# VHH binders against Type II restriction enzyme MwoI (mwoIR): the designs that were tried, part 32

Target 1, 363 residues: Type II restriction enzyme MwoI (mwoIR), of Methanothermobacter wolfeii (Methanobacterium wolfei) (o59646)
Amino acid sequence: MKNPKFTENQKEIEKEEFEFLQKLNFIIKESLELFNTNLKNSMKFINYITLPIIMASIESKSFNPFSEIIEKHIAFILNSKMNSLGYKFLPLGYSSDLTYENDNSIIHIDIKTANLENPSDFKDTVPLGINQSSYPGVLDCKIRGKNIKADCKKIKVYPNIPTTYNNKLTITNALLFIYPDYKEIIDEIREDYIAIRELISINLKDILTPIEGSLEEFLNYKPSNEKKRLEPILDNIVRGYFIHDKLRHEFSENVEKDLEEFEKKIIGIAKKLKEREIKPVAILSISIPNGELAPHYDDEIVSGKSWGSSFRYHYKKSGNSVFKGLDNKASRAVFLHINKEYLPVLKKYFDPITVYELTEKRL
Key: E = the ipSAE of ESMFold2; O = the ipSAE of ESMFold2 at other seeds; V2 = 0.75 times the mean of E and O plus 0.25 times the DockQ between their complexes.

## First folded at step 15 (VHH)

Design e5 (framework vhh_nb_b201; at its last look DockQ between E and O 0.82; V2 from the best seeds 0.00; counts 0 for: pae E 9.1 > 2)
Fold by ESMFold2 at other seeds, look of step 15:
Structure e5 (fold): chain B 363 residues (1-363), chain A 120 residues (1-120)
Amino acid sequence: as target 1 above (363 residues)
Amino acid sequence: QVQLQESGGGLVQAGGSLRLSCAASGFTFSDYYMGWYRQAPGKEREFVATISYGGRTYYADSVKGRFTISRDNAKNTVYLQMNSLKPEDTAVYYCAADEFVKYDSGYDYWGQGTQVTVSS
């Protein structure tokens, strides 16, 4: 069965989505120097954030230690630029943190980071949460590994964001920042950190005196649906010792020596993180189709990894995903920045690479 | 100093075939998108076909099924095979090259053009 024609209302929706994409692209492209300057300023304080980064990275090999910093600096830029262009900041609680309005529309912008070593997070696709789209996703109701399935053709993954708010059109966009993997730097200290946690654990008797019951029972207690008490205690002692200079001289001299050697390694990692700098491999701007455009994007917006709770938008499936109802067939996904050092890798993942360039005609 | 040189144009009867070539130099050919555009007298230049560095092809609706774009990276040459030619295909055909697809601007490099004339 072939797709139905675009209605005039659907064409009008795509015109509004395209016009906003152009405004967003201009804002971000114009602001790249400011973004880099702001990020460099945050990096002046790397010595204070390196240990928290190490602690947060234990269970993730693809962790980008600077995701939060990146997102906050981009949010600052957007809040300034959007307001100066007549868009008012309008957080709605359950939606994207970057929500704006004007007379005609309500804008949701999602900022995402992806690791270059994990192409499934950025190659021709972008993951979306239920608060980051208004387009229902196709749902496959099979249970893998079981002889159980249902016909779910009448049921989709439904987002929280409506296609309109009263008479204002919902517009949803993603900004995808692709970064190199920082894993090699974090991996240099990961095992040392694990060893330090064990060393502290073995020597807790030096600083924790049980009053009633055994220390082992105290540390192995697991409150309902929570981690063992040992784990947050170790995290707390690490913060106390290395960040706040507390508990110094409470351990034996040999333990203190090992803790001081680890402190030197933290300093070394901080220097490596600072030297590497935080520079994106690429920045991709993506217009996510409004749900009133169904069924025209059904092949591109499907259930994500969390059955019923997320989506993926395949913005380059079968060529370029474009504004299908517009004559110009403009791309819904465009590169705002490319680090030329990584261009050979990017050409393996993207064909075509569609770029946005500043011109006087856009203004 | 980028150079694009078209050849293979000429006069052909309606229903006939013609093969255009574009020899390229001054850039790493295998890294570039190559394309063909055409311009009839009194009209704006229009897209005909593009072939990516990965071999993906794109065609204007008016030429789909009749024209085939191909490339030979060893010879730094792109080709346009034009079959079932019509009088409305009469135009100057331009070879174009760009490292990227530009979101809303044209190609960076253009050849001088070759005339294709389809007689009735």
Scores: ipSAE 0.204, ipTM 0.674, lowest interface PAE 4.3, mean pLDDT 84
Fold by ESMFold2, look of step 15:
Structure e5 (fold): chain B 363 residues (1-363), chain A 120 residues (1-120)
Amino acid sequence: as target 1 above (363 residues)
Amino acid sequence: QVQLQESGGGLVQAGGSLRLSCAASGFTFSDYYMGWYRQAPGKEREFVATISYGGRTYYADSVKGRFTISRDNAKNTVYLQMNSLKPEDTAVYYCAADEFVKYDSGYDYWGQGTQVTVSS
């Protein structure tokens, strides 16, 4: 079937999706000052979270040190505001983190952050986990750089979220927060942190005495099939020393000097993180098509990098992505906020830039 | 102090062609969406065509295939080539500009309009 018509049911689904998008956009737009105030309050305590940020940076290329803070503040706003619109928080397991219900629908909202310097995370696309869509994704059954192709006409990537829960329509949305890159700041101190871990490792015999067997055997054991005992022990000592003022003076004076120099560097990084501004470059609100709308969005919702485990919604792939079954041709992806300083950069990535605006005639 | 000035309207026989121009000033033209709207007497204003700062074009279904929007950033001018004109194309045509696309109006700035009349 090449270009099937929208059924009446499919048009009603899109009407419901559009109506919810408007409600979500209203909540977030009206709450931007509260969000910024809450974020500023979190920054009062940056000195206490900078070391955890540095420690977490070892394992991630696309690290955004503030993503969890952003997600928590938005979740608070949604949990406090959705009730006034008749929605109740609904923990479902195997669903997005933020799930709500009213009489007619079950709402799934995913909060995402993206680094402005990594456009594959936000430009014309949004990544989706298996628990963040109800629309089956088209498989990429071609091996890049080779003339090898499987016949995948009979199978798609199937999500965990159903298109309905009994009588209630599934509605899925994403809120995408685009932030400036923090990699340069974190890179300044990552090598120093690695050096400090090595220094502690070399001197562990000063503070850890084996009862039976060698210290080397103890540290090289892999209790969880992933990491040697050495790794969590180093993490624990770092927390003990720098956060809790424990184990001080248990190492030689030369080691203690190096640890104190690193502590000063942590404080310097905290200052740089505070000064970089935590304000988003942009906030994008995205309505993700319900699976009952297949095949109308098959060109846009495809398997992710590991087909079978994830998706991408290419909200710009077929031109400007709209509610295809609605006459108003409203966009499924709209900007709620743009930092004016970054508008020239955003115009390199987005055309069009569609903005949600409040009006007294409709809202 | 944004100014949009339309020209090129007039009377034309059905099946004929007209080319509208809109000269723009008071803003950085290459950064703006430009568009055309039209309004027949006693009717609501309706969307005709838009062209993005990057050159992407969009058309109302009623004019698709007959009208072509284009822009010349060196001359700060947007054009509407109207071919195969029909009597129902009779309207005042307005040029519009905005830095963004908005849900309802689409554009912040408007010209004074130019009359297009298509006779049978």
Scores: ipSAE 0.012, ipTM 0.517, lowest interface PAE 9.1, mean pLDDT 83
ESMFold2 (binder alone), look of step 15: mean pLDDT 84; pTM 0.852

Design e6 (from x6, 22 letters changed; framework vhh_7mjh_2; at its last look DockQ between E and O 0.47; V2 from the best seeds 0.00; counts 0 for: pae O 16.5 > 2)
Fold by ESMFold2 at other seeds, look of step 15:
Structure e6 (fold): chain B 363 residues (1-363), chain A 121 residues (1-121)
Amino acid sequence: as target 1 above (363 residues)
Amino acid sequence: EVQLVESGGGLVQPGGSLRLSCAASGFTFSDYYMSWVRQAPGKGLEWIGTISYGGRTYYNPSLKSLVTISRDNSKNTLYLQMNSLRAEDTATYYCAADEFVKYDSSGYDYWGQGTTVTVSS
């Protein structure tokens, strides 16, 4: 055997982690209908959020328009359910937004979203920030393709959160929402949006009159460390024109026609987003090992892409997704929800698919 | 009509080996995870292991060295090979089926009636 046996304390830690996982699974599974209803209610307002989504996507080719909405709805459900069961919301500045306490534990819950078409974000692994685990990650101190390495056995990726807080056990969980890819819908209008920004930029002289100096110098001034004045002005004009119905008819007739054509495209994109399935394809619930369980999970909790700044939990590596110190053979990762229409696709990525079941008896 | 019918149980000496079979009908066998679960007299259900539709196996860690699960999708049959049997392995052995794997010993879509294995001299 490579690893030492679990101590009695470590077994008790795993028992506490397992018991919380069961509570979390029950809460989320019981609340799926409410979550789906709340999400649909947000989508009634898709026409109002489509342009902000497009504007936010300009710096990235990968975008999930609903990730924040999903996170906020789950956070609302958790805060309501956790509070009613005696868990107090306990925001800590260096932890996730979903931190709670009871008499025995400090609970950290992280909500993750992943695209179904990018399995590296969800298949057998979950990415973790330094505020999302108490377990130190194994550090890779080699440089690929170079004859440079260090002996880093004494150094790990160290998380921000401790294994206990004032004798309360740290428990960390992730809820992973797998959703359809919306990239093709957003990409359809991205180039049009870029063209509209340039059209407005070229025609700024129609609505901005410099008093002293050149318009070019005014717009190239950098009032902050990040952006020239031109960039926030363009964003503001886009918001004014398309959201607030301002600045209409301040441009030439041909420019106005192009702006109106783009407005029609925004409406079309909103319709496509509304018609696409916005429900999660699957929801996966994951218990992340506490750091006092080292070294038992060292093979699974490793450095992420950025040396020292993140790590990953490989919860299904070689079929080892169990509470290793418990005899009950329970999985640390279970599915709470599967959209049955996507089950064949999910079976390509997961074997086994372990599903949490609500237990009922009715006479 | 869904049926899972276990066979191959009986009396075996300590240290012996035994192979159980489960014949399935009435559902698409190749779409299901198949599991073996046992119940010793007066005890609760204990999960033995599960085999996926593609043949990948998962075992209860406490039993892993004693058992081998296999399936033949062309014959709609699940198998359990047990070796180095002990008196504590005396139990009723159940075949179970579900579209999803379960780590719990309950909640399966379909159950067999069980076959009894007795380990004694």
Scores: ipSAE 0.000, ipTM 0.267, lowest interface PAE 16.5, mean pLDDT 81
Fold by ESMFold2, look of step 15:
Structure e6 (fold): chain B 363 residues (1-363), chain A 121 residues (1-121)
Amino acid sequence: as target 1 above (363 residues)
Amino acid sequence: EVQLVESGGGLVQPGGSLRLSCAASGFTFSDYYMSWVRQAPGKGLEWIGTISYGGRTYYNPSLKSLVTISRDNSKNTLYLQMNSLRAEDTATYYCAADEFVKYDSSGYDYWGQGTTVTVSS
């Protein structure tokens, strides 16, 4: 009763999921050097994006400045390769970032990055958005600090993605890129950036001309969303000064010296970011079970504590991360790449470390 | 040259116990996953279990209560303790080594020659 047998339809679903995982793994494994080359090309322009990165970091204690760049380069590779395998790009507004179709399937691929210093983002688990799974999240009922066993039901929290689209099987995958932490590089200059914003704020009168009415009234204008008008003005002046070479020499000599010193620090940060490891620490490829496979993965796919706003797939909760209905015991979660310089730290987080090898090499 | 040499096989009565050893040389033993695999006469290969570099063990669920895998990295030696042996446990027992677990649960970097265990009254 507790461990029902797989139906023939469920076995067919797992066969298709495994076959697609093999295709995805082959594409990514074959494309790792192209990915690294493309990323290196983006780094030629780091000097133009460093200040925007610093400005964006002010809201976050943890920051991977390359997350969006990584996602776009992988998306380019997939869009270039999937068509040759008979998959057409099919963007849907409220689905995974990358959606494709062929005659039999609708494919959803989610690209995720994780900071090596935050193991909860990658260790034996992958977070899923409500638009990134077709398997209902399981939530155990409980009373605060107590687990009620009698009459306790596992509650299903349903995602937005159906198990099929027009009789095409939904297949969902995640690619998880683990990168070194960049926080140490950004945190040092974040304090300096905050100080520069304050310096500009104190000296704003040096560069603003009177407008009709009083300058004080203008600077204290508050939009209907309660956002302070001063913050956008400071951001504008920062961009004008450091990116567009405007407002130079409009401040006092001492203020300009401080601004020039900060500009040198921006250049230093750009150099550090460029020298940081281009390659990921590791790349994991994960096949996420289709919802028609319920209840076989109920213990592994759970709703987040916010009740259906997100799910998690704990792919190692049942031991090995396997296709449970297939005889071959193939893994649903495998490493496509390991930077061996980080192998000692990866061994602290992963046991076993299961790898994908190209089939031609194993024949 | 890599070598994995099993020992400790032989004749055992039903209900008995046996400890197999696998001596390893030619590679950095402490960096490898070590596995025991067996083959009964006329049958395919059956995975018994795997022990990681850090000593964590993974077992075939059908055999878990009957076997214990351990390793001694200072002696480059892998062990298999088998208890409550039955006639169906008659097989050739192999040790195997792999730097990483393979995604399809097959294929090892290195194999031993095997040691035969016979369970008979």
Scores: ipSAE 0.335, ipTM 0.732, lowest interface PAE 3.0, mean pLDDT 81
ESMFold2 (binder alone), look of step 15: mean pLDDT 85; pTM 0.846

## First folded at step 16 (VHH; framework vhh_nb_b201)

Design f1 (from e4 with S105T; at its last look DockQ between E and O 0.60; V2 from the best seeds 0.00; counts 0 for: pae E 4.8 > 2)
Fold by ESMFold2 at other seeds, look of step 16:
Structure f1 (fold): chain B 363 residues (1-363), chain A 121 residues (1-121)
Amino acid sequence: as target 1 above (363 residues)
Amino acid sequence: QVQLQESGGGLVQAGGSLRLSCAASGFTFSDYYMGWYRQAPGKEREFVAYISYGGRTYYADSVKGRFTISRDNAKNTVYLQMNSLKPEDTAVYYCAADEFVKYDTSGYDYWGQGTQVTVSS
């Protein structure tokens, strides 16, 4: 009884979701050469962005230095190609950044990146924010290891995206890019960067003299109840010294020597980043079920770790998550690209691996 | 040099059983998905079952519960145990192999020559 029949409307929804998935797959698969060329062109300038990458890495240990670059190049491809399929760009503020419409539907596309060393972000699942689905997620209202549970059958995790906009069907997709772990390269220099920040901090007296009050009180002040003033000052001095060639010789000779040594390490890291294979390990295209398809995907779309503020779509929970209401049983999750060097590793995480083959007749 | 050779077909009475085998050579069998497809006279070839390199199995709705696909990687052989056979199961059965699961049959790397299964009333 948990599998009621699909209504005719639900079958039509899945037909439209399937047809859009095929269009998206075609665009991305056709554009892989352009994507690779664009990424390679960005790497010509790695010398100029390596320090910003290092500075950003302090905020997250799972940092992928190329995730933003990947997302921007894919966004460029989609923005240039969706018009040729009759879709217009339609930003909606609280929605995904890549939102489009035609006469019948409003399309939300989210670009996800996952680190190969963190399989919980990609193995048969994709995490979703509340702006990335229209399907209510099932709550798990049990506390493991305790005899405590609530009956949550009447309450779900409710997304911000409606199932329709003004009679236009909501269609949601994710593009999941799995990439190699760059953590080892960044870890080589992260501690050195932290040490340089501290060195600058203890020598601020040489370049920053308070006129009124103590320097320590000034630096410990928290504008807007966020970071101490010290932190943005250190970031500013780092940018001035290493990017803009300012503040040279304003510190003592001993400090200047340490700063110059760190500059050499930045150059070494830039070389390593350029030499690293920076191609995605795999690219998956995922059709996320529309909320009007409830309850057919309740077992697959569940609350995320934050219990009520996010979702997970387990797109292969029942073996191969398919368009359950369509006769062809096509997969909702399809590989568009596999870097063959990583195929043995991918087979540890994916069974089956379902691939899309490019044809000129599919549009 | 790649070969897929089906065997075990024949004539069987409705309600009976048959076991098809497909012997494979010329590729790394344990890395491939193995599948069975069938084609009835005047109809398009249709999916029956496949088994992944990891041993997961998938079945068409029309055969689920009656057919069982299995593989023996030591013998490079995939099997289809067909129970409770019906006249509508009459077809030529084909073994197929691919490194990946494909949406349609046009992309499969290798196909066998087929074996006839006939189910009498």
Scores: ipSAE 0.214, ipTM 0.689, lowest interface PAE 4.4, mean pLDDT 83
Fold by ESMFold2, look of step 16:
Structure f1 (fold): chain B 363 residues (1-363), chain A 121 residues (1-121)
Amino acid sequence: as target 1 above (363 residues)
Amino acid sequence: QVQLQESGGGLVQAGGSLRLSCAASGFTFSDYYMGWYRQAPGKEREFVAYISYGGRTYYADSVKGRFTISRDNAKNTVYLQMNSLKPEDTAVYYCAADEFVKYDTSGYDYWGQGTQVTVSS
């Protein structure tokens, strides 16, 4: 067997990747207070968006209404700070979330969010799209979770990002935000929302008397799926009633009382969401190896969940050493932030927990 | 006050063994990574071994198979069993403690005073 050494070009690539990782780590560390302030300010509007959150939760088992907010806030911070360091934002990009360039490099940064309840999204690994890496993935020889043969041929899956562009090195990073799941707060009211839709459905004739006959004809078109055909109408009435103050007093007084009780439950959920801070549990910074480093990271970057349409970078497979741009492989993931309230839970998923901290000797 | 006190160093012949101990106080020992580092004259301090709060161990390549780190949470003590010692193992050995593995070891929370290990030819 042969364990090829890094070439001189590969050593220079790892040095540049490490230098950018240090810049990114500094930017995010410097910006944590603004990030926390922006999250706090978003909670001012929770009363306005609580019913939309509840309605969206009916459609999804893993819904997290805050993940999009987190991504938008981080993109704002990165655009501001990267420009101040001489990096120009490339709005069209190369099909990654955020793309920047300077004289020497094309930078790709992808912002990922994960729930603590879904450890496959963050434990020792980071999922990558084909537009989030320049390193070819290796397809596992598994069918439905089983190895077919010991001698199964490995297949390379090529990503969208080139290793260089116009003599500029492509550098790819992920920022992974781990947050608590808010599903249990939303689950508390989910059944109540379903009950309100049913109450409205039973009492539609109170507000649709001129078209009552046509409603019954509509429901009889395909009886096996009648609830699905009615759901958009019921959701529209819910929005009209609770958000827009339409259709008030169009139902009987008994129905109006039940609707008023549900409004009180919405307000209660909004209070619970306000009280539960939406701060990240942890923030990890991950340098993703450039494709010119092949084959050194072939064991770490694999494809197979969707038969080559996505990758995973198993950064822990490089061991427990800290990445410093040397010619020895190391784990390229580091914690930038840990919410100490969640440290016991994080210790269940991570060993070791490697942290980045600035010191005066560095500066 | 946090204290780390190393013991068990000394002079030993090449091929011999020593067992270093580090007694810890002033922090919740079971929550901390414990490690051993060494510094030879004129050289940078270098990593030797660590053991996590969960008992997972990691070793520098230069000591793998010869050194064994262990911990006794009841006695708040970490040990380094050093076998098959070589003259190049001569150094001051330091005990270190931290809640995390640090990116820069100058940021570790606590260090001991060190114990001299000298391996004669």
Scores: ipSAE 0.149, ipTM 0.644, lowest interface PAE 4.8, mean pLDDT 78
ESMFold2 (binder alone), look of step 16: mean pLDDT 84; pTM 0.850

